# Designs tried in a protein design chat: VHH binders against IgGFc-binding protein (FCGBP). Part 14

Target 1, 184 residues: IgGFc-binding protein (FCGBP), of Homo sapiens (Human) (q9y6r7r2070to2253)
Amino acid sequence: AECQAWGDPHYVTLDGHRFNFQGTCEYLLSAPCHGPPLGAENFTVTVANEHRGSQAVSYTRSVTLQIYNHSLTLSARWPRKLQVDGVFVTLPFQLDSLLHAHLSGADVVVTTTSGLSLAFDGDSFVRLRVPAAYAGSLCGLCGNYNQDPADDLKAVGGKPAGWQVGGAQGCGECVSKPCPSPCT
Key: E = the ipSAE of ESMFold2; O = the ipSAE of OpenDDE; V2 = 0.75 times the mean of E and O plus 0.25 times the DockQ between their complexes.

## First folded at step 7 (VHH; framework vhh_enristomig)

Design d3 (from c5 with F99W E101D Y105F; at its last look DockQ between E and O 0.60; V2 from the best seeds 0.00; counts 0 for: pae E 2.4 > 2)
Fold by ESMFold2, look of step 7:
Structure d3 (fold): chain B 184 residues (1-184), chain A 118 residues (1-118)
Amino acid sequence: as target 1 above (184 residues)
Amino acid sequence: EVQLLESGGGEVQPGGSLRLSCAASGFTFDWYAINWYRQAPGKQREWVSTITSGGDTYYAESVKGRFTISRDNAKNTLYLQMSSLRAEDTAVYYCARDWYDESGFDYWGQGTLVTVKP
């Protein structure tokens, strides 16, 4: 199954639920809520979002995969590059037999032995593929992966902002210039 | 490479109308909000209008009711219909996607001049 975030932004969950959300903080995109299923690797994917002009919308600035006790970050601030544990690496990159990362056109693509795949085009388009072994165990903006799109935001009362996990102080507040504000 | 190209500017009498166009390429146009900005001589660039990918529209108070933003996603084109033009609307008008990308890249057009004769 594949979860997507793109543009200003649109989301499609692992269960096919579509929604828009213009938050500007850091959010949980996907992780096993209470640990991974038997035999599956634990992971966390987060996104950090930003305004890029008008405050009416936001865009994905960066996406971070935490897996195998490493942190891999893809960012619009440095397209076609990868940081591993805060340090730029040469692509293609290999971490033992566990995962590799490579360029595919504009995308940096990270794939793991377990079948996770994360891609970011260096602008706004995030794609996360998750193997079926994780079905029913996930939480975050990508939903719970239970084959029912209707309940994907229920854990946060229908409000995607409930998946905030970080961000600068005041990240959800309207910023002076530019206007207009999507806030009321 | 992202490219934005404005056209349709010119001289017009007060109370007149103009329609600006912005041809976009190098990105997936229907994913992004697109904006109009303007810069009068000796002044800072100011936001004029935004249209989101979903078609929601927003306007600066100074142009509300006189300007209409629209987009044609099939043609990758943004429009600004300007009516009831005033001398204060004289400016170079810019089509923009981003203007403070922290990667150091701004997505602005070259601009098109609108002159409203006194």
Scores: ipSAE 0.426, ipTM 0.725, lowest interface PAE 2.4, mean pLDDT 85
Fold by OpenDDE, look of step 7:
Structure d3 (fold): chain B 184 residues (1-184), chain A 118 residues (1-118)
Amino acid sequence: as target 1 above (184 residues)
Amino acid sequence: EVQLLESGGGEVQPGGSLRLSCAASGFTFDWYAINWYRQAPGKQREWVSTITSGGDTYYAESVKGRFTISRDNAKNTLYLQMSSLRAEDTAVYYCARDWYDESGFDYWGQGTLVTVKP
């Protein structure tokens, strides 16, 4: 299944639940909440969202995949580039037999042998594909992947902000008008 | 390439109305919030209005109740309907879309001049 985020920002979970969320912090996009299923690789995907010119909305600044004890970061600040453990690497990039990263149009696409695929267009469009093996084991903005879109945000009481995992001081606060909900 | 092109500016009397347009291209228009800014002579650029991709609208206090921002996604066009215009509304009006490329620049159009005078 595939989870998507785009624009300012729209989300569609792995189960197909659609919602908008204008947070400006760092949020869990997807991870096995209680550990990965047997035989499946552990991973964490986070997104860092930010205001740009308008305070009314946010956009994804960066997306980070943590897997195989490595950190892979894609960012709108450096489109068509990839940082691995904080260092820019040449694309296409191969990490042993574990993952591969390459350019596809505007996207940097990271594919793992575990079946994960992460793509970012260098602006706002994030795509995360996860194997069916993770069904029912995930949490984050992409939902729990249990084929029920109605409960995808239930773990955070229907408030995506509940998936905050970091962010700069003052993130999420209304600084100046216009402000995203619930600041207005 | 992201492009924004404002039009519709001109001279109008106080109390009059004017409708600005901003033609957008080079990106998925309906994914993004679009903004109006303005810069009066000798003053700093200031935010005027924002419309989100979801259709929510926001306005500076100085224009609230007088200006209406809207968008036509099918035409990739942003609008600003201005009414009850005042002398202090005189400015070059810009539409702007937040876009971070490798240089980190935001994109805006060339602007369109609105002059409110008797």
Scores: ipSAE 0.532, ipTM 0.787, lowest interface PAE 1.1, mean pLDDT 92
ESMFold2 (binder alone), look of step 7: mean pLDDT 81; pTM 0.812

Design d4 (from c5 with D98S F99Y E101D S103T Y105F; at its last look DockQ between E and O 0.08; V2 from the best seeds 0.00; counts 0 for: pae O 14.4 > 2, placed apart)
Fold by OpenDDE, look of step 7:
Structure d4 (fold): chain B 184 residues (1-184), chain A 118 residues (1-118)
Amino acid sequence: as target 1 above (184 residues)
Amino acid sequence: EVQLLESGGGEVQPGGSLRLSCAASGFTFDWYAINWYRQAPGKQREWVSTITSGGDTYYAESVKGRFTISRDNAKNTLYLQMSSLRAEDTAVYYCARSYYDETGFDYWGQGTLVTVKP
């Protein structure tokens, strides 16, 4: 299944649930929150969102995949580039037999042996493919992947902000008027 | 008070064109991304198109190449130009403001019905 985020972020969960979320912090996109299924690789994908041009909207600034004890970061600040453990690497990039990263059009695509695929266009479009083996075991903005779109945000009470895992001081706060709804 | 009011719906033949409008009031229109959704009879509401505050546009695959979303910030109005309409485009079309907070979409219009039939 594939999870998507684009624009002022619009999200499509692994189960096909669609929602908008204008948070400006760092959020969990997907992970096995209670541990990966037996034989499956553990991973964490996070997104960092930011305002662009308006306080009422945000965009994905960066996406980070943590897997195999490595951190892979893609960012709109460096389109078509990949950082591994904080260091820029040459594309295509191979991490042993574990994962491969390459350019595909505007996208940097990271594919793991475990079956995960992460793509970022260097602007706002994030795609995450997750193997079926993780069905029912995931959490985050991409949902729980249990084939029920209705409960994808249930773990956070229907509030995507509940998946915040970090962010700069003051993230998510209204800085200047006019303010969006949360500031009124 | 925030309000969204759709208009322009009606009956049209397959292959025809129709332009929907969404009049917005009660908020700073140009600060928000605005969306079109639609709900066909017996089906779930589905996303159709989005235009960001910056003017970026996005479309559902089913309407790409046929629908054009635009906005006139001076008039606080969102538009959806529909062309090459198909029977499966029959639906109530809604405009919705993208929300900032964690509560989800905060404001929707009442919808306007589009019926595509011979």
Scores: ipSAE 0.000, ipTM 0.213, lowest interface PAE 14.4, mean pLDDT 89
Fold by ESMFold2, look of step 7:
Order: C-alpha cells, then sequence, then structure tokens
Structure d4 (fold): chain B 184 residues (1-184), chain A 118 residues (1-118)
C-alpha cells in the first residue's frame, strides 16, 4: 500500500483515507506502534513541514527514514540529494545489502530490503510504500494500515496534529528530536 | 524551472479597477497555494492575498472587500481583481509560490506596476 503527501498538503493514508493538514512542525508519518511484526524491520518515517511565504498553508520540507540504525533524509532544501546520517552521499547509493537509493526524474527513491520504498520529489510530494507484513501494526499520519480508512486518525481523536513528534507547542519552529509518541 | 510572469498592471484613477494575471510554469500548479505580494516605493514587500490549491482565499486586512484572488488551474494562471483602488495601492505587484525574507528559496515573478493617480 502507498501513503502520499503532496501540495499544501493533501494526504492519503495506507488505508485510502484522505485529509488535508497544514501543520508546520515535525510529524510521525509512519512507524510500528509497539515494535515491528515478527521478522519485520523496525522503522520510523517523519516529515518536517514549513510555511513557504503565506501563513495559510504549509508544505513538506523534508522527510526522514530511520531504519537499520541509520537516518536517511530527503529535502526540498537540496533536491535530488540524499543525506545518510547527516552526510551527503553520491547517488546511486547502496548500504550493504540493506537498502538502495537512486534518482528517478525529480525523485530521490529509497528502497529497503525490508520492502519499504520512500520517494520525495524535492518540492512537496512524498510517497511511502509499506509491505503487507506491517498491516495492523502502524501509527502516524499514514494511518494504522488495517484496511479501514475510517479509523486512521482515531488514535489522535481525529486530529492529525496529534502526530506531532517535534517542534514547540503552537509551533513556529519544530524541535527536530523525535519522540515515539505524539506531542501533547 | 519554476517561472511566474505577472501582467495587467497600469495607470488608473482612484476608485478604478484593474485585473492582474500571473502565468505559471515549471511546477504542478494545482498542488500549490499561490500568492500576491506588493512593494510600494520606500516600503517593504507585503503580503496581499493567497489562494490555496482547494480554492480557499485569504486577504490582508488592507485589501479585504476590494480585491479578489482567483485561479484557473487548467491554464496555470492566477488572477487578482482589484477594485475601489486607492493611492496607497500604488506598488509593484508580484505573484509568488514560496517566499523567505532572507536567504531562503524564492519563486517570484518579475512584477507588474500598478499606479493609482492621486
Amino acid sequence: as target 1 above (184 residues)
Amino acid sequence: EVQLLESGGGEVQPGGSLRLSCAASGFTFDWYAINWYRQAPGKQREWVSTITSGGDTYYAESVKGRFTISRDNAKNTLYLQMSSLRAEDTAVYYCARSYYDETGFDYWGQGTLVTVKP
């Protein structure tokens, strides 16, 4: 299944639930709630959003995948580039047998041996594909992956801001340190 | 690359009307909020209006009720209908997608001059 964020922003979850959310902090996009399913790799995907002039909307500035004890970041500040553990790498990039990253048009695409795929177009468009092995185990803006779009925001009372993992309360600027649970 | 081109500026009498256009290219126009800004002589550039990708509109208090922002996503074009123009509306008008006051990323047009005669 594929979760998407695009534009100013629009979201569609792994279960097909569609919503809009203009927060300007760092949010959990997807992670296993209570550890990964048996045999699956743990991961965390977060997005950091920003205003781009107007205060009426926000956009995805960057997306970070934490997996295999590494941090991979894609950003609108440096399109078509990848940072691994804070250091720019040459694309295409290979991390042992664990993951591969490459350019596809405007996108940087990261694919992992665990079956995850993350793409960002360097502007606002994030795509996260998650294999079926994670079904029922996920939290975040991408929903719980239980094939029921109606309950994807239930854990935060229908409020996407409940998935904030960084930034000050009321947010003018995000705190970048991740939390496994929503802020508040 | 991202391109924004304003047009439709000109000279007008107080109380008059004018419609500005902004032709956009190099990005997926219907995904983004688009903005109008203006800069009067000797003043800092100021926000005028925003229209979101979904068509929601927002206005600075100084222009509310007099200006109308709209978009035509099929033509990648942003509009600003200005009415009841005043001398203080004299400025260069810019359409913009992203704006940072300092060393940020800027997507600005070249601007179109609106002059309201005293």
Scores: ipSAE 0.184, ipTM 0.587, lowest interface PAE 4.8, mean pLDDT 83
ESMFold2 (binder alone), look of step 7: mean pLDDT 82; pTM 0.820

Design d5 (from c5 with Y58N F99Y E101D Y105F; at its last look DockQ between E and O 0.57; V2 from the best seeds 0.00; counts 0 for: pae E 3.3 > 2)
Fold by OpenDDE, look of step 7:
Structure d5 (fold): chain B 184 residues (1-184), chain A 118 residues (1-118)
Amino acid sequence: as target 1 above (184 residues)
Amino acid sequence: EVQLLESGGGEVQPGGSLRLSCAASGFTFDWYAINWYRQAPGKQREWVSTITSGGDTNYAESVKGRFTISRDNAKNTLYLQMSSLRAEDTAVYYCARDYYDESGFDYWGQGTLVTVKP
């Protein structure tokens, strides 16, 4: 299944639940909440969002995949580039037999041997494909992947902000106008 | 190429109404929040209103209850319905996309002049 985030930002969970969320912190996009299924690789995908233009909305600034004891970061601040463990690498990039990263149009696409695929267009469009093996084991903004879109945000009481895992000081707060309604 | 083109400006009497349009092209319109800004003579440009891709709206305190921002994604057009216009609403009105590229630019239209006078 595929999870998507784009624009300011729209989210489509792995189960097809659609919602908008304008958080400006770092959030869990997807991970096995209680450990990966037997035989499946553990991973964590996080997104860091920020304001662009007005403070009424946020956009994904960066997306980070943690897998195989490595950190892979894609960012709108460096489109069409990939950082591995904080260092820019040449694309296409191969990490042994574990993962491959390449350019596809505007996207940097990271594909793992575990079946995960992460794509980011360097602007706002994030795509995360997750193997069926993870069904029912995931949490984050992409939902729990249990084929029920109605409960995808249930773990956080229907509030996506509950998936915050980090962020700069003052994230989520209104810094200057224009401010979203919650900051008023 | 991203383009924004405002229209609908003109002269109106206090208490009158006016509808501005902003035609957008060169990008996926329904992915982005769009803003209205205005700049009065001798003043700095100020934020007026925002509509998100999801349809959420925000307004400056000075225009709340009087202005309505909306969008037609099928037409790639942003609107600003202004009512109960006041002299202090006189300004060039700009539409702007919330966008950050590699160079850190936002995209703006050329503006349309609104003049509120007796």
Scores: ipSAE 0.053, ipTM 0.497, lowest interface PAE 2.5, mean pLDDT 90
Fold by ESMFold2, look of step 7:
Structure d5 (fold): chain B 184 residues (1-184), chain A 118 residues (1-118)
Amino acid sequence: as target 1 above (184 residues)
Amino acid sequence: EVQLLESGGGEVQPGGSLRLSCAASGFTFDWYAINWYRQAPGKQREWVSTITSGGDTNYAESVKGRFTISRDNAKNTLYLQMSSLRAEDTAVYYCARDYYDESGFDYWGQGTLVTVKP
């Protein structure tokens, strides 16, 4: 299944639920919240969002995959590049037999032997594919992966902001304001 | 390559109307909020209006009730309908995508001049 975030932003979960959410913090996109299924690798995918002029909306600035005790980050601040553990690497990149990263057009694509695939176009478009072995085990903005889109935000009371895992104090949803007024 | 091209500027009398257009290309237009800004001679650029991808609009206080922002996603075009124009509306008008690029990229158009004759 594939979860997507794009634009200012729009989301579609692993279960097909669509919603919009304009938070400016760091959010959990997907993780096995009570540990992975037996034999599956643990992972965490987070996004950091930002304003880009208008205070009424946000965009995905970066996405980070934590897997195999490594952090892999893709960012709009440096499109078509990859940081592994905070250090830029040459693409294509290979982490032993565990993980491969390469360019595909504008995307940096990371694929793992665990079956995950993460792509970011260096602007706003994130795609996360998660293998069926994780079904029912996931939480985050991408939902719980139980083939029922209606309950994907239930754990946070229908409020996507409940998946915040970081960000500067005072981050969050904005009311529309003229520039350059700060969002509060 | 992201491109923005404004048009529709010109000279009008006070109280007149103009419609500005911004043709956008090189990105998926209906994913992004788009803005109008303006710069009067000798002044800093100021924000005028924003329309989000979902169609929500907001305006600077100085133009509320006189200007209407809209978008046509099928034509990748942003509009600004200006009415009840005043001398202080004289400026170069720019459309801009919601992106500030610290690496040196700038998603501003070249501008279109609106002159409100005294």
Scores: ipSAE 0.328, ipTM 0.665, lowest interface PAE 3.3, mean pLDDT 83
ESMFold2 (binder alone), look of step 7: mean pLDDT 80; pTM 0.806

## First folded at step 8 (VHH; framework vhh_enristomig)

Design f1 (from c5 with N35H; at its last look DockQ between E and O 0.54; V2 from the best seeds 0.00; counts 0 for: pae E 3.7 > 2)
Fold by OpenDDE, look of step 8:
Structure f1 (fold): chain B 184 residues (1-184), chain A 118 residues (1-118)
Amino acid sequence: as target 1 above (184 residues)
Amino acid sequence: EVQLLESGGGEVQPGGSLRLSCAASGFTFDWYAIHWYRQAPGKQREWVSTITSGGDTYYAESVKGRFTISRDNAKNTLYLQMSSLRAEDTAVYYCARDFYEESGYDYWGQGTLVTVKP
């Protein structure tokens, strides 16, 4: 199944639940809640959302995949580039036989042999494909992957902000209007 | 390639009305908030109005009640309906999409000139 985030920002979970979320912190996009299923790799995908000159909305600025004891970061700060453990690498990139990263149009695509795939267009469009082996075992903005879209955000009481895992002091969601004016 | 093209500018008398358009291409228009800015001669560029992808609108205090921002997602077009125009509204008006400056991209149009004078 595939989870998507786009724009300012819109989400569709692995189970197809759609919601919008204007948080400006770092959030868990997807990870096993209590360890990976047997035979499956552990992973963590996080997104860092922030304003783009407007206080009214946020966007995914960066997405980070933690897997195989490495951190892979894609960012709108550096479109079409990949950082591994904080260092830019040449694309295509190969991590042994387990992981491959390449350019596909605007996207940097990271794929694992197990079927996990992360793509970011360097702007706002994030795609996370997760193998079926993780069904029912996941947490984060992408939902629990149990084929029930209605409970995808249940773990956080229906509030995506509950998946915050980091962020600068003062980060959050504009919950009352009017939101601050855009900066010039 | 992201492109924004403003149009509709011109000369108008004080109290008059004008409707600006911004034609967008090269990105999924309905995903993004779009903004109007303006720059008067000898002044810094200032924010005028914003419309989010969800349709929420925001306005600078100087234009509240006089300007109306709207969008037609089917046409990938942003609008700014200006009324009760004043001399101080004279400026080049730009539309812009949200972007990160660090990326090296500039998601601005070329602007359209609005001149308010008797």
Scores: ipSAE 0.717, ipTM 0.857, lowest interface PAE 0.7, mean pLDDT 93
Fold by ESMFold2, look of step 8:
Structure f1 (fold): chain B 184 residues (1-184), chain A 118 residues (1-118)
Amino acid sequence: as target 1 above (184 residues)
Amino acid sequence: EVQLLESGGGEVQPGGSLRLSCAASGFTFDWYAIHWYRQAPGKQREWVSTITSGGDTYYAESVKGRFTISRDNAKNTLYLQMSSLRAEDTAVYYCARDFYEESGYDYWGQGTLVTVKP
């Protein structure tokens, strides 16, 4: 299944639930919150959101995949580039037999041996594809992957901000100008 | 390749109306919030209005009730209907989409001048 975040931002969970969320902090997009299924690799995907000249909306600034004891970051601040463990690498990039990263049009695409695929267009569009082996094990903005879109935000009481994992205190959604100071 | 082109500015009397347009290209228009800003001579640019991709609209207090922002996603075009214009509305009006590039962080159109005569 595929979870998406795009634009200012819109989200579609792994279960097909659609919502909008204009937070400006760092949020959990997806992880196996009670450990991965047997034989599946553990991972964490987080997004960091920001204002971009207007306080009324936010956009995905960066997305980070933590897997295989490495951190891979894609960012709008440096489109078409990849940082691995904080260091820029040359694309296409291969980490042993564990994962491959390459350019596809505007996207940097990371594909892992565990079956995850993460793409970011260097602007706002995040796509996370997760193998069926993770069904029922996931949490975050992408939902719990149980084929029921109605419960994807239940763990945070229907409030996507409950998935905040970073950012300065006081981060929140902006609705109009003037807004609170951005958290990024 | 992102391009924004404003049009529709001109000279009007107080209380008059104008309709501004912004033609957009080079990005997926219907995914993004699009904004109007304005800059009066000698002043910093100020936010005027925003329409989100979902159609929610927001206005600066100084224009609320007088300006209406709208979008036509089929034509990749943003509009600002201005009515009850005042001398304080005289400015160059800019259409903007928030974005980053390697050398810059914002993209603005060239602007369209609105002059409200005393």
Scores: ipSAE 0.300, ipTM 0.628, lowest interface PAE 3.7, mean pLDDT 83
ESMFold2 (binder alone), look of step 8: mean pLDDT 81; pTM 0.813

Design f2 (from c5 with N35Q S103E; at its last look DockQ between E and O 0.70; V2 from the best seeds 0.00; counts 0 for: pae E 3.2 > 2)
Fold by OpenDDE, look of step 8:
Structure f2 (fold): chain B 184 residues (1-184), chain A 118 residues (1-118)
Amino acid sequence: as target 1 above (184 residues)
Amino acid sequence: EVQLLESGGGEVQPGGSLRLSCAASGFTFDWYAIQWYRQAPGKQREWVSTITSGGDTYYAESVKGRFTISRDNAKNTLYLQMSSLRAEDTAVYYCARDFYEEEGYDYWGQGTLVTVKP
């Protein structure tokens, strides 16, 4: 299944639940809630959202995949580039036989042998494909992957902000108007 | 490539009206919030208005009640309807999708000049 985020920012979970979320912190996009299923690789995908010219909206600034004891970061601040453990690497990038990263149009695509795939267009469009082996075991903005879109945000009481895992002081979501004016 | 092209500027008398347009291309327009900014001669660029992808609108205090931001997603076009124009509204008006202040990464148009004078 595939989870997507785009624009300012719209989400569709692995189960197809759609929602919008204007948080400006770092959020868990997807990870096993209680460890990976047997035989499946552990991973964590987080997104860092930010304002881009308006305090009323946010966009995905960066997406980070933690896997195989490495951190892979894609960012709108460096489109078409990949950082591994904080260092830019040449694309295509190969981590042994386990992980491959390459350019596909505007996207940097990270794929694992197990079937996990993360793509970011360097602007706002994030795609996370997760193998079926993780069904029912996931947490984050992408939902729990149990084929029920209705409960995808249940773990956080229907509030995506509940998946915050980091962020600068003062980060958050403007939930009521008026929102702060953009800084210029 | 993201492109924004402003148009509709011109000279108008105080109290007059003008409608600006911003033609967008190179991205999925309806995904993004779009902003109007303006820069008067010798002054810093200032925020004017924002419309989100969801259609929510926000305005600078100086233009509230006089300006109306809108969008036509089918035409990939942003609008700014200006009414009750004042001399202090004289500026180059820019539409912008997003920018990174820290990185100096901006998606702006070339701007369109609005001059309010008798």
Scores: ipSAE 0.708, ipTM 0.851, lowest interface PAE 0.8, mean pLDDT 93
Fold by ESMFold2, look of step 8:
Structure f2 (fold): chain B 184 residues (1-184), chain A 118 residues (1-118)
Amino acid sequence: as target 1 above (184 residues)
Amino acid sequence: EVQLLESGGGEVQPGGSLRLSCAASGFTFDWYAIQWYRQAPGKQREWVSTITSGGDTYYAESVKGRFTISRDNAKNTLYLQMSSLRAEDTAVYYCARDFYEEEGYDYWGQGTLVTVKP
């Protein structure tokens, strides 16, 4: 199953639920909330979003995968590059037999032996592919992966901002008209 | 490479109308909010209008009611219909996709000059 965020931004969850969300903080995209299923690797994917000129919308600035006790970051600030544990690496990159990262057109693509695949086009388009073994165990903007789109935001009361995990002081969703806090 | 090309500028009398176009390429036009900005001689650039990927429109107070932003996603083209033009509207008009204060990533066109004769 694949979760996507693209443009200003549109989201589609692992269960096919579609929504838009213009927050500018850091958010949990996907993680196993109560630990990974038996035999599956633990991971965390977060996104940091930003305005780009207009206050009416936001875009994905960067995405970070934490897995195997390493942190891998892709960013619009440096397209076609990868940081591992805060240090730029040469692409293609190999971490033993655990993961591989390479360029595919505009995308940096990270694939793991756990079956995860993360791609970012250096602009706004994030794709996260998660193996079926994680079904029912996930939380975040990508939903819970239970094949029911209707409940993907239930844990946060239908409000995507509930998945905030960080961000600058005063970050949040803004619209050029009256904005929700903290952007107002 | 992202490319934005403005056209449709020219000279016009006060109270007149003009339609600007912005041809976009090198990105998925339907995904992004696109803006018009303008810069009068000797002044800093000024935001004019935004249209989101979903078609929601926003305007600077100085142009509200006189300018209409629109997009044709089939043609990858942004428009600005300007009416009731005033001398203060004289400027180079730019279409733009992104603005980054910190990083300096700006996707701007080359601009098209609009001159409203005194």
Scores: ipSAE 0.357, ipTM 0.696, lowest interface PAE 3.2, mean pLDDT 85
ESMFold2 (binder alone), look of step 8: mean pLDDT 80; pTM 0.810

